# Ledger of designs, part 26: VHH binders against q9y6x5

Target 1, 379 residues: q9y6x5
Amino acid sequence: LPPKLLLVSFDGFRADYLKNYEFPHLQNFIKEGVLVEHVKNVFITKTFPNHYSIVTGLYEESHGIVANSMYDAVTKKHFSDSNDKDPFWWNEAVPIWVTNQLQENRSSAAAMWPGTDVPIHDTISSYFMNYNSSVSFEERLNNITMWLNNSNPPVTFATLYWEEPDASGHKYGPEDKENMSRVLKKIDDLIGDLVQRLKMLGLWENLNVIITSDHGMTQCSQDRLINLDSCIDHSYYTLIDLSPVAAILPKINRTEVYNKLKNCSPHMNVYLKEDIPNRFYYQHNDRIQPIILVADEGWTIVLNESSQKLGDHGYDNSLPSMHPFLAAHGPAFHKGYKHSTINIVDIYPMMCHILGLKPHPNNGTFGHTKCLLVDQWCI

## First folded at step 1 (VHH)

Design c34 (framework vhh_surovatamig_d1)
Fold by ESMFold2-Fast, scan of step 1:
Formats: sequence, structure tokens, C-alpha cells
Structure c34 (fold): chain B 379 residues (1-379), chain A 122 residues (1-122)
Amino acid sequence: as target 1 above (379 residues)
Amino acid sequence: EVQLVESGGGLVQPGGSLRLSCAASGFTFSNYYMSWVRQAPGKGLEWVATINQDGSEKDYVDSVKGRFTISRDNAKKSLYLQMNSLRAEDTAVYYCARGSKTWLYSGRFDPRGQGTLVTVSS
């Protein structure tokens, strides 16, 4: 009987929410499983990039999904909603569901995980749902569990994505305890539903389940705005991405654009592509623009306007506010073990090990996650 | 202050047409992707259509392809949605949104206006 893995993401689930709110269902999951308190994500700390890093084990410069909005300077293609299903954008890496289907000749299943409704290297997830935010968590869970029990070849890797608490984090900000308490309680209830459904269907004891997220959330304010129009006229550049990491494509000489931006605000760093800090691993890809602006935590880059967002992410990945957590349960994992920190790229080689797959070359280190696993010696 | 003001909704018979408008102010309209998003009674927000900065690229949810057309007028700072061959399932409050469909994956809440109600009923 091959090992099975269900990977669940709750978008924007900041790690320290676990300390500030009560999660009875998640706590019971962790009691009989493992908890990694902080997952250091990749830069930029955005949804598409980090979800693809989880399933490829690669930095954004290596897997090619470098932002939620992108421009490829070589092909002159724009990554937008109109071409997020163009395989061109996703083909710089091989995600785990593709490896699972090709290497082990088994099935994969997906409920809304970014990239799973796209044929990547001519391979699409065996079972998938086209992205639609209106589809309930319950319907996504029903499909995933149906596919886990009724597939041939068997589904050995399944993914489930949920948009909260990210949407509410943006709307209310992470410091709004009243609204965030309500949202996070609902998520905990969904985790309870997940566990009960798996138990009812006889899947719980033999299924490995990972619950994680792509990034955290930080508080923003109308008092913390950086107005680019005060620094540079929009006729000098094309804006590829705005906030909190602005991607600038110059229409004039790059040095002239850089000089207009470099001293505009004490609350953002302005980088020529070649000067982007090495620790970000955000430089070696044609989709990374010639000039990148990085706002300080909690600051929003705007174009002569206000911002209604009370929370945002995308900031420096060294910031604890940008970090999610990872919890896991199942036959591969220890029970009642807590680990401090792993890198988000480490999840991929760990999942490959659990599934018996040979990982593609990646930026993760299997040794970082070995203490979570019962078949590994970590002393 | 970013302001988006939707208009053009109303009651229409199945097979009918409506044109929605969105007047934008408080930001450089021509620098942004713009989208239409809808919320049917008792449902979550659903992305409908997106248009890029210069109008050269457009994208639609599958259920409206061939029936709806998104357009923009950067000089007038206005976004439009031409809705043809309307169906009962198109009944929703329609919102003008700054940004692209990636908003749905990220769960981001960019400023939206008050919305405009479209009811398709006989």
C-alpha cells in the first residue's frame, strides 16, 4: 500500500496567531503530531510564489513564479489573470504532483492549489478543480476525500487550498483581535471538520496530513504610505507590480529612473537588480525587473492615493510577521514533537521522502526536517 | 482617497443586456489592471473579468466568455462591462475592483465601490 499525503494550505496564516488565539481542533492535531513554530518563506512573501516554492523546493528566481504580477523581458509576455494558465509561466520547475504522476505512475488530486489547473511539462494533476473562490471548503474537502478513496491509479498526493485567513487579514489587519478571532475560530472549525471527515472515511490512521501556509500578515495604516508619484513621473517607467515590492520597468535609461527613486522615502529600499541582497535569492530570472522597491514592514507603496488595506504581506522574509507555521500528523510523523524553524523550500524534499519520490534538484535541505520523521535519526 | 463608483445595474429579462460603468478617482487609473467581481446572494466573491493597463489584454471567467466584454477609457478614468445574453445565474452585486484575478488567490481586499445590483428575472 503506497504512502499517501494530503497537503493543506490556509492562505496568510501568520505563525504567532497560534500564540494569540485558541485553536482546540488544531491543538488536538498537533498533540498527536508535529508542530514547526516558524516556516521561513521565500522572498517575495506572496501567495503564488510561496505556494509554488512549497511544491518545488525552489527559490522564486529558480521556479519562475517571482510575483503575483510578472513581466518576462525576453518573451515580452505579461503574467496576469488572462494567462495564469499559460504553461510558459509554470514550466521553469517540476512540482511534486507532476513528479508523483510520472515517476511513480500514480494519481494526484488538487482542490484549488495554485498551478494545479495548469498542464506543466504536459502533465496536469490527475484530478483537479478549476480555481473558483466561491467553492466552499466543504465541497473542496468532499472532492479530495472522494478522489483519495475512489481513484485508479491511486491518489497518493493531494492538495487543498483555502483563501482564509488572508482575505480577512487584508481587510481587518492582524491586530483586529475581534474580527480575527471570529475568522480564526472558523478556520479551526474547518480543521475539525477535516479530521472528522478523514476519520469517518477510514483515511485518518494511514494518511499523512500537512497543514501549513504560504506567508503571514502585518498591520498597515493610512499613516504609512509611500507615494511614488512624489518621486517620479509615471511616464518614465512601466509598473509591473506595486506593493509592498514594486517592480519597475524603465522606459528611459535605468540609471535615470534609479536616481529619481533612490532617495524618495526613508521607508523603502531601492535596488538595481544586480544589487538585490543575496539573502533574498531574488535576482537570477528574466521576470525580475531592472529596479525593485522594497517597502519597510507595514508601509504601502501607492500612486498618489490612499490605501484601504489594513493588512498586507510581501515584505522581507526575515520578518517573523511574514512567517507561517507547519503542523503535520500521520504514520510518517512523530507524535507530540515541536520544532522551532524550517525553510519553506525544505517542505518539498520532506514530502518526496514520505512519498518515496526522487526529488528534482532543489534548494531545500532534507536534514532540516528529519527530526519530524519517525524513520529518521535526528540526534 | 481611492474611490470607485459603480452604476448601470438593474432588473433585466433573461437574454437581455446591461452595461455597467465604474468611475475611478484618487489614483492613476492607467497604471492598474482593473477587474469586475460579483457576489451572488448567499455566495462568496467571484472574479468575472480583468483588463490590463492599456486594454490590450482581457480575461474572463469561463461562464461569461463570449457574452461579457470588459473595456476601459483611461482618459475618462472609467471601466465598463458590457453584459449580453444574461442568464438567471448572472444575478449578483457587481463590484469594480482595482487589480487582477491574482487578488482571488492572494485573498487581497483592494478597495471596491458600493457595487451595483444586477437581477436577471422574468
Scores: ipSAE 0.000, ipTM 0.352, lowest interface PAE 14.0, mean pLDDT 90

Design c35 (framework vhh_surovatamig_d1)
Fold by ESMFold2-Fast, scan of step 1:
Structure c35 (fold): chain B 379 residues (1-379), chain A 123 residues (1-123)
Amino acid sequence: as target 1 above (379 residues)
Amino acid sequence: EVQLVESGGGLVQPGGSLRLSCAASGFTFSNYYMSWVRQAPGKGLEWVATINQDGSEKDYVDSVKGRFTISRDNAKKSLYLQMNSLRAEDTAVYYCATRYGSKWYDTSHFDYRGQGTLVTVSS
């Protein structure tokens, strides 16, 4: 038959935006589909880690994309913009497009989802676009719909990534109602364009579509800065990642670095790697540094500077401000059903079920998403 | 391995000019936004200027607008900062930085792989 799925991500779409702004196109989508009001993402609440968790069903310590900036202590490799295409960083997990291509004679298509332009376990998405932030949503949508209609073997799994509202959330902050209203209206219009194009191409009735995001956004301020330079001299450590989760690689004794940091600010928690809270599932990976600093919501860690950003994410994943939502429509989903909360790692086994794929071992719980699906009994 | 090598710094008198260069290697230079950031003595990192992939969009911190010009040469994999009408407050180590996407306002996303080049503006 085979079932088809399009997974769409709007980066940084905070769940409560749905309650504070008008989304006529998204509301029409939800009316005939399902809404999960909150998706509890993984820690740290950043773009690369959470996008990879969506497609692998794994915590960051298990899939290996533990931050947007990383250092691997065993191999001495650094993760940066230039080597995001090095398979080394992505090979600790098997994303759903790889499984889709390997279990059956099927194709995958990707418009810029993180990892899709990388050969992972010697398998790259059948159709993909190299990452370029300047490429319009319309061009990404045109390629995805072309590949969904004109592929052999058939494209059964497709992804589409868009950088907003994250970029504007950082620039204006989520509490800037005037600017955020404009940005979110444009996103709703893009959702309307997506639905209309799928209808015009005859794809809408037989395609499962998931619209989700990787994280939310919280308001920051120049009044809420943690100056790391007032805590410790730069000569004592290498900085792997800064804010709001700082990843510290000591150049001297770890205990000496920890002692300089541990009481520096009441607005951050300082953890030795083995003391990181178990609830974060952020400990068992060589890319997690010996000391991690976690800023309180809305606080920015800086190096004796002002921060230009008015919004940020990366904070504790228990915070509602860090949560995205999930909406879905298609033959696999109930119509007009609302669900409160799922974990972001639950999306992967649900998608495998919809596509008829055997999931790789993962941290998701299929039972959490059963009530969304027409072929499952809601317990 | 990403490598960014800055050069062109030096001692200059107030009102003088300098041109900084950054030689990039280890990545597809033309696919990335590039930025200049600086660190004055006893201060933190300050974003100075950003340029998009093809050079059609440029942004500057207010204190350097009209005085500094950012440019790039994708064929040579090089980034430049032309600094005119230099002031004592421009004294800093200048770093060439990569950025994933256009989020110049978030300095935590910069990759500070260069050693920097010192610019001293004094009489």
Scores: ipSAE 0.000, ipTM 0.258, lowest interface PAE 13.3, mean pLDDT 88

Design c36 (framework vhh_surovatamig_d1)
Fold by ESMFold2-Fast, scan of step 1:
Structure c36 (fold): chain B 379 residues (1-379), chain A 122 residues (1-122)
Amino acid sequence: as target 1 above (379 residues)
Amino acid sequence: EVQLVESGGGLVQPGGSLRLSCAASGFTFSNYYMSWVRQAPGKGLEWVATINQDGSEKDYVDSVKGRFTISRDNAKKSLYLQMNSLRAEDTAVYYCARKLGYSWTGEYFQHRGQGTLVTVSS
C-alpha cells in the first residue's frame, strides 16, 4: 500500500571519487535510476550535522546539531560523539522518521543513522539498532530488510548508515590511490550485495532507494598545521571543538581572546559569532560558541603537536572536495537521468513528497529535486 | 610528539575491580575531551567513556553505566578509569584516546595509546 523508501549513507563519500575510480555495481544502479553529481552540504561539513540536515531539511543553526562536539551556553550541557543519548541535543527539529510515524499509522526502521537510537519529541524509530561500529554491513542490511518485510504497521521509511569511506579517508587521505581504490571497491561490492538482497527478497521493484553521503574529504599534511598554542595561552579559553573548525569559549574577556587569535595564522579565519558569514547559516543557536576559527582547506588546527590524519572534512561548504553525491532508484525516480547539483537540505522535502508526508517547515526547495521524479514536470 | 601511555590492566575474577591510568604528554591535556575505548579480540573498537576538559561532564556506554567511573587530573596530565563489578564481557585491550571533535566512533581516533589488557576470568 504506501510507498517505501530506504535511505543509505556511506560516510565521507566525496563526489569526485565517482570519476576517479570504477564502480560497476553503483553504475548499474544509476543506469536505471538517477544521479546528482554534487550535493552542497551544510556548514560545518561534519558527520552529525549533515546527517541530521538530510533528515530534517534544516541548516545546523536551526536543527541544533551544530558540530560533533558541542556546548550549550544556556543549559551548560556538553555533547560529544560518544553515544550521547540525551534527547535535549536532538529536540530542536523533527526528523523524517518521527513525522513518518506520527502523520499516518506507519513504522520506521533504522540501522545506525545518527539520532535514530534517541527518543526525539518522545518518538523513537519503531525498529532500530543502538550505535555500534563493530556491527557489520551485512548484519545492518539483514535487519533492515527483515523489518521492511515483516512489520505492522508497515515500515515505509528505513535508514542504513556505514562508516566508510570516511574512516579510510581520514587514515590514508583521499589522494592515496592504492588504499582508497581498495576501500571504494569494497563499498561498491556492498552496494552490489544490497541490490542483490533486495532483488532476492522481492523488494527491489517497489522500493525507492537513495544512496548518498554527508560530506567529502580533503588531503591534509604535516606541512599544513596551525598551532593554537603559539597564538594564545590555553588558560584563556575552553576548547569545545578543534579542527578544522575550532569552537572557542573564552574564560576571560572575549575581545582579548579574539585579538590574540585574529592575526595568528594566514591559513584560518577568526570570527566573532555575530560576524560569521551569512552564507554559512551558522550563527543563530546557543550551541555556536562566541568565537569560531575556520581553517583553510587542508589545514589542521593543533595544540603544540603533530597530526597523524591524512584526510579531513568540516571545511567551507562551497568547496567541491566537501561535496557528496546522491544516487537513487525506484518507482518514484526517472531512469538514466543525471542532474548537476542540489542542496543537502533539499533531500528532506523530496523524501516527504515520495512518502506522501507533509513536511515540517524547512530550508529545502522542492523545485530543486522535481526533475528527479516521474510524477513531476521538470520544465 | 603526542604520547598516551596506559597502565593498570591485568587478570581479575568476575565481580572484581581494576583502576586504569593514562599518562599524557606532547599536547595541552586540559584542552581536550578524553575517552576510554576498548577492543575485544577479533572485534572493532568500542567506545566506553568520555570526560570533558574540566571533568564536569562524563558519559558512558550503557553496559558499564553505574560500574565504571571516568576521571581526570589536569595538573598531573592523567586520565583514569575505575572499573567495578567486572564481567567476562569486559575482557578487552583498553585504550586511552584523545577526542578528535569530528569522529563518530573510537575506531577513528587518531591519537590513542598502546593499550592495557584487561582479562576477566571465568
Scores: ipSAE 0.010, ipTM 0.319, lowest interface PAE 9.8, mean pLDDT 88

Design c37 (framework vhh_surovatamig_d1)
Fold by ESMFold2-Fast, scan of step 1:
Structure c37 (fold): chain B 379 residues (1-379), chain A 122 residues (1-122)
Amino acid sequence: as target 1 above (379 residues)
Amino acid sequence: EVQLVESGGGLVQPGGSLRLSCAASGFTFSNYYMSWVRQAPGKGLEWVATINQDGSEKDYVDSVKGRFTISRDNAKKSLYLQMNSLRAEDTAVYYCAKIRYSGWSTPYFDYRGQGTLVTVSS
């Protein structure tokens, strides 16, 4: 009788794609479920940070995954995207699958999600796949549904991650209607496959399913480049992360590096760590570098070369282009309800409520998601 | 360790054809997506074509669709670009590129060769 939840992420699914393209399968899902039209993500609007915020309910400065590329000044460790299985990077928070396994003594399953193939607080997802981009959606779906239906203790929390439409958003840019139409139709067909599989296995009526994303996408151009090499010599700093948020570790006096950068381009803001706007909640962590450069929407920071990307993300989280959506269906959710906006950190306390888990202290507000839930009153 | 060596560039007249080759070494070639990218004089770097690990999926920039064909030979650790119906606008240095994904879905060129010059002129 324990409640079950499947959390699905389509990476880089910009909210306004829902209004500009047809999604017959997703529309049928929403008709009998709920839609949140905009989810305001955390800064920086990158994959690893936002995926970890969804499952912890924390801002990046609090959960410690502050970028896709990181340096920790205290321990002098470097975070590498492909090979870094060091729990050190993930241990500043407790993700929901760990809480699920420890509080309720139930199983978790992951057909991939940032962090699920790493032991966090000495706990790894009960069932998981090591990250591999070559594994098909169908194979991920086969594994997750097998684990949901055949596990003891029962799998009550499960994740399913897919790289699109992010990969195509980078390659073509979100304004390429021909290519994006093709990509988004394929994603809608995958949503149809997911629903059909859950119905076939008798899981659909008793499973809560959330479909969401970590960020959106904005159009970039070779006409919108900021050449960092024209601002400052490489000998003065170590580059930790480049674009659209550059993380600068000075090799000389910080103020001297700041002075070389601060007036270099009208299309980026240069911040000393203590001057980063409070609204970003991106300051109180040793992995946030002494100087941060933030490019304006659609501008790319480069080192004496052109960008390969026609679309990108990582920009200011107030930008609608950076916002994903959230759709959900299942016994916990109302049918046919539409909500305008929630914060991405609000997803975690909502999921804890659905699963009957006590949330760890977090930055989400449960009240923001109450109207989605059948057992709650909106006021 | 990783090396990509391009060849096959040269001078060709409009409407002509060229075949570019890239010899890869220092990595397991069959495990990677591969791309061709180009840089025209006074312009930025432009992605041209990508091929997946086994060659079953291919993508092209719109301006070359139907004219260019990307292919690979995993046994020879080689990447190819067959360029037909060449136009003056195709004049560029062409680079072979090895692709990786950062943060799982963000593509970047993990390594790029020295390039081969293609000039389309009468």
Scores: ipSAE 0.032, ipTM 0.391, lowest interface PAE 5.0, mean pLDDT 90
Fold by OpenDDE, second read of step 2:
Structure c37 (fold): chain B 379 residues (1-379), chain A 122 residues (1-122)
Amino acid sequence: as target 1 above (379 residues)
Amino acid sequence: EVQLVESGGGLVQPGGSLRLSCAASGFTFSNYYMSWVRQAPGKGLEWVATINQDGSEKDYVDSVKGRFTISRDNAKKSLYLQMNSLRAEDTAVYYCAKIRYSGWSTPYFDYRGQGTLVTVSS
């Protein structure tokens, strides 16, 4: 049988949630599979960029989804979560579902994974759901599993996306034990439902399943705000993205804008595009604005308004609070193996290997995931 | 592959009726709001009607209210537009359109078919 892979993302599932909260279903999943405790995601640590990095193996500067909100100065186009339809934004890379879809006797399926409802390189998954936050996990799961089970050509790669615990993390903050316990219990229950559904359909033993996330969540506070209005007038720049990494498009001389911002707060680093640290791999794309502001962990960049978010993400990708986890189960994976860390871009070559796909050029290192796989030597 | 194929267009006299059909494939049809849009000669694209997933909710542009009825058959993955009391101003290419985001407020459609021409003329 051709290998099959289901990639599941729970948005904003911070890695250390596994240590601080109870997940009986997920732990059982892990016990019978593998766990990567920390996944170093890409900068910026936002939803669209990181989800696309997972499925392309590329840094943000390479795949071109550099934020949840983007602006292209040449075409004058805007990108946002409510305006992500234009293939222009996605076509700088080839996601794995497209690669898979173009193979003979294979098809792809998707339930609301970022970019899956857009024709990329004139290709869209044979089966997909339009993004709708109101659609239940159950419905998403039912469709995905139906497609995995009954499709011809067979669905060999599928994605499943869920918005929690990100939304709740924003609302309550990750340190709210009471509320987050409730939220995370629901997530664990959903994982239970996933496993049960797969077992009921007879898919569990033959399907490779990866459960992961795009980023973590850090605690924010009304006491940790950086007000840009205190440093620079709105007329001097356009804000393309705000917090915790602000993308600044100057309306006046860039240097002047920079000088007004560089000392705005001791809790914010200000970079000219050419001075962005190399470790971020966030420089070589025209969609990155001339100036970026990077708030320290837990600090929020605001305009003349208060933030209602008690949790946020998008910060430095070296911060543990920004890191998700990866768990996996199936024929391709060991049982009862735990690994400390990988890079999020490493997931792509691993998935390609599992599916027998030739990977496009990517930034991942297959060697980093070899220990997870039964057919590889772990040295 | 997402496909929308319209049919049922033709020449009709004022006051006449036509029923347009749209065959959908390549996506979970029942999970999406669907719309009819039209483009008259020399004019821009105009929204005509929208229907929710199960057909329990429908909305129309004012000019067609009471004359046009949008419906769907999810089992057949088909969208329909019954057009009665047709007027000259209804002359247009009619397109079946998939709404990108569920809801009534989005002006964006992910896909539309090649269209079917409706000509209302005496």
Scores: ipSAE 0.006, ipTM 0.260, lowest interface PAE 11.1, mean pLDDT 93

Design c38 (framework vhh_surovatamig_d1)
Fold by ESMFold2-Fast, scan of step 1:
Structure c38 (fold): chain B 379 residues (1-379), chain A 122 residues (1-122)
Amino acid sequence: as target 1 above (379 residues)
Amino acid sequence: EVQLVESGGGLVQPGGSLRLSCAASGFTFSNYYMSWVRQAPGKGLEWVATINQDGSEKDYVDSVKGRFTISRDNAKKSLYLQMNSLRAEDTAVYYCARGYTSRWPKGYMDVRGQGTLVTVSS
């Protein structure tokens, strides 16, 4: 029987929440599995980019999902979380579910993971749910477990995406202990439900399960706003993405737009595309706009209005507040092992190894994750 | 130029009804989710409702479920919000927005209009 893997994402689950709140179900999961305390994600630290990096092992400039909002100047196509179904945006990489289906006559299943309801290189996840945020965790879990147990060819790779704690992190901010405690307890209860469902169906002992996230969250404030309208008139540029990384497409000379922006606020860095720091791996893609603005942690870029965001992400990926964690359990993983840090692009080659798939060329390093695995030596 | 222009706001008594309209231009309206968001005086922005490209899927904030109905007319490039059983708490500037904003601030809302004022008072 081929190995099976379920990849679960709780959007916006900041790594240090594990130290500041109680997670009895997650801690029981970790006790009999592995924990990576910090996962260094890719820049920009946003949902669509990082979810695609997890399943491709590529930096955003390489897989092409470079933001949650994108514009292509040649085709005049626009991408957003409400307009994400055109394969054009996703075809610069091959995600693991496509590789899984094409290499071994295996099936993939997906409950809401970004990209899984899109045909990529003419291949869509064998079983999937069209994205709808109103569908409960219970319904997503019911479908995934049904497909894991009742499919031919067998489902060997399954994904499950949940929008919390990101939505509440944005609404309340990560420093709101009362509201975040309530939200995180509900997530822990969902993890308990997941484990119990897998046990009842006889899947738990033979299924590899990874629980991770795409990014963290940092506290924002009405006292930390950058009003872009005070820097430049909107008639001089088209805004492709706003905060905390603004993507600017000039309607006039690029140098003139840059000069109006470069000294406007001490709390944002303004980059011509070619000057974006190399450590971000965020330069070599036509979807990255000619001018990028990067706000300092906790600062929000606005258009002459207040922001409702009490929490946000998208900031510099070196910030610990932007880092998620990774926990895993199953026959491929050690029991009771803690690891300090991996890169988010390392998850893909590890998952390929577990599933016996040949990975596409990627930016991950298998050696970084081998100490998590029972069939590897930690050297 | 991409534009969203709201209309239909006004003064109404509690229990009354209003229909808001939004005229879209400069983009392929039928390819986008569309949303309504509002801002009450002295408060922040609140997501109200979202509709998908063909109108088959709709989401609402809990406080307006059963009272408000979002709809669209792709041929006219127009978005609508039918507001029934209005309450004093519904007093706000209402903005038409391009994008899916079912949980504010979920994702980036890339375009919004200048807003239309709705005042519910006795």
Scores: ipSAE 0.000, ipTM 0.197, lowest interface PAE 14.9, mean pLDDT 89

Design c39 (framework vhh_surovatamig_d1)
Fold by ESMFold2-Fast, scan of step 1:
Structure c39 (fold): chain B 379 residues (1-379), chain A 122 residues (1-122)
Amino acid sequence: as target 1 above (379 residues)
Amino acid sequence: EVQLVESGGGLVQPGGSLRLSCAASGFTFSRYAMSWVRQAPGKGLEWVATISYSGSDKDYVDSVKGRFTISRDNAKKSLYLQMNSLRAEDTAVYYCARDEYGLTYSPEFDYRGQGTLVTVSS
């Protein structure tokens, strides 16, 4: 029978939460599976970009989802709700569910993973839910498990997305131990529900399950604000994205806008597009604006206003606070193995290997995940 | 082009009520969480309330809980804030804001309207 994989994301699950809080259900999952302690995500460390990198194995400049808010300079299109179902934004890459449906007589299922409610290369996930934040984890789980058991052709790749702990991380900040403890305990209970449901339905022993996240979270403060209006007038530029990475489209000469911004704050780096550090892999796409501003960790870019946000992400992807973890269980994975670090783009070629799919060219390195897999030799 | 247009502000006595409205255009309103944010004279922006895309989940800043009610009409592409038992401290310019994935306290409000002034004074 063909191998099956369920990919689960808890948005904004910072890796070091595992060291600072107790997760009895997740620890039981890991005991008979594998744990990667740190996953180095792609820049910018935002939800849509990193979720698409997980399923394509590509840097943001290559897959085209370069931010949660985008402007394409060639076509003059804006990424908004009316444009987020426009295949134009998603068509620069082929996500794994499309490959799964096209290479094999197999189906894919999706509960809210970014991009799964969009036809990409004329292919939409065989079973999917339109994005709706008010739909419970239980309802998402019910649909995914129903589709895994009751589909023809069989569902071999399924995705499940949940908005926490990201929403609470923004509201309370990751250092609020009382509130975060409550939120993280609820997530651990949901992991317990997931495992119990899979066992009850006879899926557990033959299903590969990956639990991961797109990014972490860092503590913000009203004492760490960068007021963009103090350095440049609104008439000089169009703002495409604000914080913590600002995307600036100049209305006047680019050099004049750059000169007004470059010394604006000691807590913000200002880059002309061609000067963006190579290590970010954030340069070669028309949706990356002529000037980008990158705030230092915990600093918020504002327009003559205060911010009540106590946690945020989007910062430099070398920061440990931006890193999620990866845990996995199933017939493809070793039992009781812990690994230090992988790149988020490495998940895609590993998943292709598990499913027996030929990966599209990607930025991941299969060698980085070999030690997790029972059918591979680890030196 | 995303546009948010607020209305319904004005002068009201302490203990009075006002209903603010926001008309949205240029995007599929029914897919986004929406928020109300305010700025009191000489102060920074303060998040007030958020509503999920379907209207089933709502959240409020502690100072307005039990007094303010956020609601939406997806067919009319409109967001509302019913403000009861108004206090002098509620005096502010109120902005309608689009909030991605229902993020509370988000400085990443993608779009914000011009605002509508609410003055609570005797």
Scores: ipSAE 0.000, ipTM 0.189, lowest interface PAE 17.9, mean pLDDT 89

